# VH-VL binders against b7kms5, part 31

Target 1, 80 residues: b7kms5
Amino acid sequence: DTFETVRNTIRIESEVDESLRQLCHEERITKETWLEAAYLYLCEKPEELAQVIQLAQERLSQRKAIADYKRAKTMQERFL

## First folded at step 19 (VH-VL)

Design u_9
Fold by OpenDDE, fold request of step 20:
Structure u_9 (fold): chain C 80 residues (1-80), chain A 121 residues (1-121), chain B 107 residues (1-107)
Amino acid sequence: as target 1 above (80 residues)
Amino acid sequence: QVQLQESGPGLVKPSETLSLTCTVSGDSVSSSYWTWIRQPPGKGLEWIGYIYYSGSSYYNPSLKSRATISVDTSKNQFSLKLSSVTAADTAVYYCARVDFYGDELVPFDYWGQGTLVTVSS
Amino acid sequence: AIQMTQSPSSLSASVGDRVTITCRASQGIRNDLGWYQQKPGKAPKLLIYAASSLQKGVPSRFAGRGSGTDFTLTISSLQPEDFATYYCLQYFKYPWTFGQGTKVEIK
């Protein structure tokens, strides 16, 4: 049996990526199959899914804040 | 894909205020800086200023006293007002995006089609 | 304000020609230099950012080089669709300023 895959560009925070990479190596899986499996597992676990969503929202908020700061800094530097 | 579209009156009387709006689609105005640029007929390009969704803005000193850029995140739009216009303000006005590729600043990767504003009595 | 001077103001070339446009800044601007192409009745289009980075979707025949005060845009083999006016932009310091433009005309 075969199935169709979709190519995605996923950017992961470096420390998380390193840890995840290590785990995948030890378990002889890929980050892609890990993400698929994790999502499918969580789809059947509403409480756990809600927790992960909350965590993801927090991380997104942090990323946005950092990005905004960096952009602002870049723009401000051009006044000098 | 990101699209920008200018709108507003094509004729403005001297001493009145030029008012234009840029409608953005395919991207949220909260993710980038947004700018206005103008080009008098047969002339070069002049940067007017920029705005961030937070309201932070900066203007070309040549126009600072007369230019106001605002953003409306609810409508995904940003606007330009230029007061006390004269014939010298006759130009095609462009709205554009200022983006970041990673940490790299990338000015004007997307433009509106431009709208001609003629100052005439 | 930083002045950007393009050379030449205009040039005539044929399809297949190698074309080079120069932009000089009145002071050092590192690599904060962009190149734009504008066709009559159309908005400018970003070609190069950060002096030498090719914008996505732009043909590889376009190349930007330089740092500091002297910059070049090169079209390795001019195509019919490349006849246009080209502008450089410095965004190193406010206010951001454009060069006066270089019109590339058909010979």
Scores: ipSAE 0.643, ipTM 0.921, lowest interface PAE 0.5, mean pLDDT 95
Fold by ESMFold2, fold request of step 20:
Structure u_9 (fold): chain C 80 residues (1-80), chain A 121 residues (1-121), chain B 107 residues (1-107)
Amino acid sequence: as target 1 above (80 residues)
Amino acid sequence: QVQLQESGPGLVKPSETLSLTCTVSGDSVSSSYWTWIRQPPGKGLEWIGYIYYSGSSYYNPSLKSRATISVDTSKNQFSLKLSSVTAADTAVYYCARVDFYGDELVPFDYWGQGTLVTVSS
Amino acid sequence: AIQMTQSPSSLSASVGDRVTITCRASQGIRNDLGWYQQKPGKAPKLLIYAASSLQKGVPSRFAGRGSGTDFTLTISSLQPEDFATYYCLQYFKYPWTFGQGTKVEIK
């Protein structure tokens, strides 16, 4: 029986990260423990989890649209 | 794992149209830019052009407007048609992906195995 | 179109040798330079993009340097599987163009 952690990297929008960093500092917790607590809390609350998933889907779509626009600009700038 | 596979006739008569299809697995044709590259036997590589599923495209002027690349999202495929072929169009034809790692453009990170097309009467 | 000139056209080397291949662009291409390896009868394989970024799964003995017009690919200790033809590619402006290739042969 072992207790293991996984080291991962994530990318968060800078304004959200700044706010989360400040919250974690003020509460004397880490981003890792906040993420774990948020997920575990939501697992027990189906309606709240559904709302978070919906917001996550909206943010994913927005980030993809921004990325697609930047990629199109990068390809367009290669014309003479 | 992204995999690309070319298919189509290996022999085409002069003045006819060369047609090839690339079948994509492990990725969606809607997610990246797709391209064709050719290599005459024993010679170097020539980029033909690209397509994005929404219609953005470029074609190498060396092909004199004879090339058309198309996407079929329902089959997860893209294709090349090259009209009015001559012996100079004999080559191994590769399909390939143009992708972005984050914001970084990465050309031709995955290739098909290639298919030889011979133009001969 | 931007011309890419590779040198040498071919070279002979032994396993364990350090080899360097150069690629010159006819105009500045910033760092929009890729390196590809091709073995006989096979498709090219991406080694390096953005002049110096190593593609996933490519051994660290491969290194790219340069910007602007002059670029190099170095193999720090040649292995038996590295005997192949190497191509540079500029992707700064359309049409994207390859160098003519450098064949690395066993001595």
Scores: ipSAE 0.534, ipTM 0.875, lowest interface PAE 1.2, mean pLDDT 92
Fold by OpenDDE, fold request of step 20:
Structure u_9 (fold): chain C 80 residues (1-80), chain A 121 residues (1-121), chain B 107 residues (1-107)
Amino acid sequence: as target 1 above (80 residues)
Amino acid sequence: QVQLQESGPGLVKPSETLSLTCTVSGDSVSSSYWTWIRQPPGKGLEWIGYIYYSGSSYYNPSLKSRATISVDTSKNQFSLKLSSVTAADTAVYYCARVDFYGDELVPFDYWGQGTLVTVSS
Amino acid sequence: AIQMTQSPSSLSASVGDRVTITCRASQGIRNDLGWYQQKPGKAPKLLIYAASSLQKGVPSRFAGRGSGTDFTLTISSLQPEDFATYYCLQYFKYPWTFGQGTKVEIK
């Protein structure tokens, strides 16, 4: 039996990506299978899942703030 | 997919205020800049201005004194008001998205279908 | 405001033809130029951004080139659906301004 996969574009912060890539290399796994495994594991760990969600929300907020800043700067440069 | 749709009166009397609303679906108005562009019948395109969800806006100097763009995040809409209209303001009005692909500015990757506004007494 | 001048204002071509449209800016705009296609009764459609980047979903027969003041849009092999009016847009400085358009008609 096999399962279907879907293609995704995932953007990961460079330091995290490098660390994760190194881990996956050492453990002979892929980022995809690591992500799947981590998610499935957390689905059975409500407390841990909540913590990860909170952390993810914080990281998202930071990404948004940085993106907003960069966009604003780009738009402002066109006044000069 | 992202969709934009203009709505508002198709007829406005001279000296009155043109008012249009753009309803956005498939994307949050907080994710991009949003703009209005108009096109008089049989003529070219004129950029009116843009707004960001934070309220930051800028207008074409040719229309700055009369144009106001606003955003309503709760309705996922943004609007255009153009005061003191004349026949010269008769045009198809388009709402559109100004997005960023990474750090690259990409104007007008999605458009509404446009709505004709005729200024006539 | 930066003036964008397209050339020609109109042209006639046949299916399969190579078509080139030029856009000239009154001052340097780096690569902050977009190309749009508009068909009658329809909204413009983004073809090219950043002077040479092809928008997703746009056929590869469309190509944008140039930087500074001189830009070109090339259709390598004109298709029936390509008969339309094309506009360039500079978004280097406010206000953003369009070229006057180039109508590509069937010969």
Scores: ipSAE 0.642, ipTM 0.920, lowest interface PAE 0.5, mean pLDDT 95
Fold by ESMFold2, fold request of step 20:
Structure u_9 (fold): chain C 80 residues (1-80), chain A 121 residues (1-121), chain B 107 residues (1-107)
Amino acid sequence: as target 1 above (80 residues)
Amino acid sequence: QVQLQESGPGLVKPSETLSLTCTVSGDSVSSSYWTWIRQPPGKGLEWIGYIYYSGSSYYNPSLKSRATISVDTSKNQFSLKLSSVTAADTAVYYCARVDFYGDELVPFDYWGQGTLVTVSS
Amino acid sequence: AIQMTQSPSSLSASVGDRVTITCRASQGIRNDLGWYQQKPGKAPKLLIYAASSLQKGVPSRFAGRGSGTDFTLTISSLQPEDFATYYCLQYFKYPWTFGQGTKVEIK
């Protein structure tokens, strides 16, 4: 009996991805199993989950702001 | 699928204000830049300007400060007002999106169907 | 404002012909050049952005080339649905400006 899986694409910051790849290689696991394990672990730990969610919200906000800044710069460069 | 639809009066009297609204579906008005373009019958295209939901904007000087574009995030709409209209403002008016594919600026990748506005007594 | 001049203003061609439309900018615009197709009674449709990048859903017979001031749109084998007016757009500097259009008609 095999588990049902879904293929997803995600984008993560290059330095975080590099660090995660190195960790997964050293521990002989895949990014997929790491993500699944991290989520399942946090689901049973409300206080730790809340901190991870807060960090994720902060990172989302910062990345949105950086993207908005780059796009605004691109639009501003088009003035004479 | 992103869809844009213009709405507003098709007939406007000279010296009055032309008002149009673009309703956006399949995208958030907060996620892109939004624009108006017009085309007088049988003529070419003229870009009017853009708005970003935070208030950043540009207006074509050819409109002599008569144009204002605004956004309503709660209705997912953006609008054009053009004051002191004359017969020269008779045109098909299009709303359109200005987007980014990654960091690449992509102008007017989606357009509304267009609405004819006639300025006449 | 940057002027965009298209050549020719109109042309007649047959199905299967290779058609080339030229767009010249009054100053350098890097590759900030788009191509749009417009059929009578319809809104323009984006074909090409960044001078040579094909928009999704646009047939591969459309190709854009050029940088700086001189740009071309080529249709490698004209199809019946390609008879339309084509516009270039510079979006390097405000105000963004369109060329005057090139009408492609059935010969």
Scores: ipSAE 0.533, ipTM 0.868, lowest interface PAE 1.2, mean pLDDT 92
Fold by OpenDDE, look of step 19:
Structure u_9 (fold): chain C 80 residues (1-80), chain A 121 residues (1-121), chain B 107 residues (1-107)
Amino acid sequence: as target 1 above (80 residues)
Amino acid sequence: QVQLQESGPGLVKPSETLSLTCTVSGDSVSSSYWTWIRQPPGKGLEWIGYIYYSGSSYYNPSLKSRATISVDTSKNQFSLKLSSVTAADTAVYYCARVDFYGDELVPFDYWGQGTLVTVSS
Amino acid sequence: AIQMTQSPSSLSASVGDRVTITCRASQGIRNDLGWYQQKPGKAPKLLIYAASSLQKGVPSRFAGRGSGTDFTLTISSLQPEDFATYYCLQYFKYPWTFGQGTKVEIK
């Protein structure tokens, strides 16, 4: 079988990235193949997929809140 | 493909209130800061102020007593009101976006086409 | 308010010329300096932010340099579409303030 790949830039939270990197190293796989496998597995597990989506939404909300805070701080620093 | 477009009366009488609206497309007003800038005919640029989706705003001290910027997230718009206008307020008024690349502030990466407002009796 | 002084106010140049515009701040503004290009009847266009960062889509012939109080915009080889008025902007402290502009005209 042959397949094509798509180049992506993925930014992962540092602690999660470190843990995932360690796992991939121990299991002799890559983060890319891990993500592919995890997604394919979850596609066959609708309840688990829904839970992962909810968790992902919560993490996205947290990232947005942090970004908003940093932006506000940047703007506020210019009053001084 | 972010686009901004100013709208409002092109003629205002002295002592009245100038009112403009900026309609944003291709981006949510909840993700950036939004600003107004004006340019008298044949003159330079003057920053008026900014608004954040939360309602936080700041104005140029030169206009603070007369300027009000507001945001309507439901319409993806933000507006400018300038009270007690005089001939000195005749200018092309621009709305623009203040963005961030990561933590780097990037002022005015997108502009509206501008709208001329003339103050005259 | 921080004053921004551009020099020169106007200059004449030919296609292919190297053009340098200077912007001086009345006090230190670190690298919080932007450059904008404006053509007649059009809105300004962002060229440079953070004193030296080129905005996406802007030709590489444009370059920004400087920090503190003295800043320069350089056009390495002037093109026909580059004849316009250029403005610097400080956004280090409120109120944000523009330079008075530099008009680049055809010689």
Scores: ipSAE 0.619, ipTM 0.895, lowest interface PAE 0.6, mean pLDDT 95
Fold by ESMFold2, look of step 19:
Structure u_9 (fold): chain C 80 residues (1-80), chain A 121 residues (1-121), chain B 107 residues (1-107)
Amino acid sequence: as target 1 above (80 residues)
Amino acid sequence: QVQLQESGPGLVKPSETLSLTCTVSGDSVSSSYWTWIRQPPGKGLEWIGYIYYSGSSYYNPSLKSRATISVDTSKNQFSLKLSSVTAADTAVYYCARVDFYGDELVPFDYWGQGTLVTVSS
Amino acid sequence: AIQMTQSPSSLSASVGDRVTITCRASQGIRNDLGWYQQKPGKAPKLLIYAASSLQKGVPSRFAGRGSGTDFTLTISSLQPEDFATYYCLQYFKYPWTFGQGTKVEIK
């Protein structure tokens, strides 16, 4: 009955976040309405959705590699 | 959520090898750093070392190269072997996780319940 | 290896008391200091990491302070479940080392 929402915390690469923030400001929208609109739009476009999913998978892999690097550096710095 | 359980023989003869296994549930051994810690009866805690599944490791020099930690990803387990044991190696042995909350290192956020290993004839 | 010295080695206190335990490192360890609680027959439990960060599920009556070489754990109002042995841990440099422990007992 009500337009139900969920509060989430997400982490976005700083350069992407800055670009997205600028876009949302210029278009007078919010990040959350942009995300909702982007997903709803892509649901109607199977091939474009597949391309976005592929890019998301590539970015996920890159994020995991960066996280592993940072953690390895943190453990490495503790040698005397 | 994450659970760790030690298993292995409770009695080991002097000069032999102590061998323990930690079974991990609620997490993958390939996603974290894993460690062993021991506590002689009535005494304090001693860190043995750590392993990361893809190869980085460290062992406490106090164990004089007698300790080896290994990972079995197919069983989601990691293990400790301590060679040439003496009565001084009698202790409760704990397995534990070394984790990261974001970029913050968090030592030993989950522990197994511990298993007593007695070195005696 | 970095030596961690706790004081006192034991103390007696009543429910409701403020209790302070100190931990001193033999050299600077930044804020790479953890606090653990251990009850008889049980594994240690993480209370505090990074000197002052409270682990999830740990009551707010526990507080960690300090940096460098001098650290404290304070229990602002001791509860019956807080009678245990407390250990500090430095994880600044290998080998990581624990303090000798502080036993908190019922008065």
Scores: ipSAE 0.551, ipTM 0.877, lowest interface PAE 1.1, mean pLDDT 92

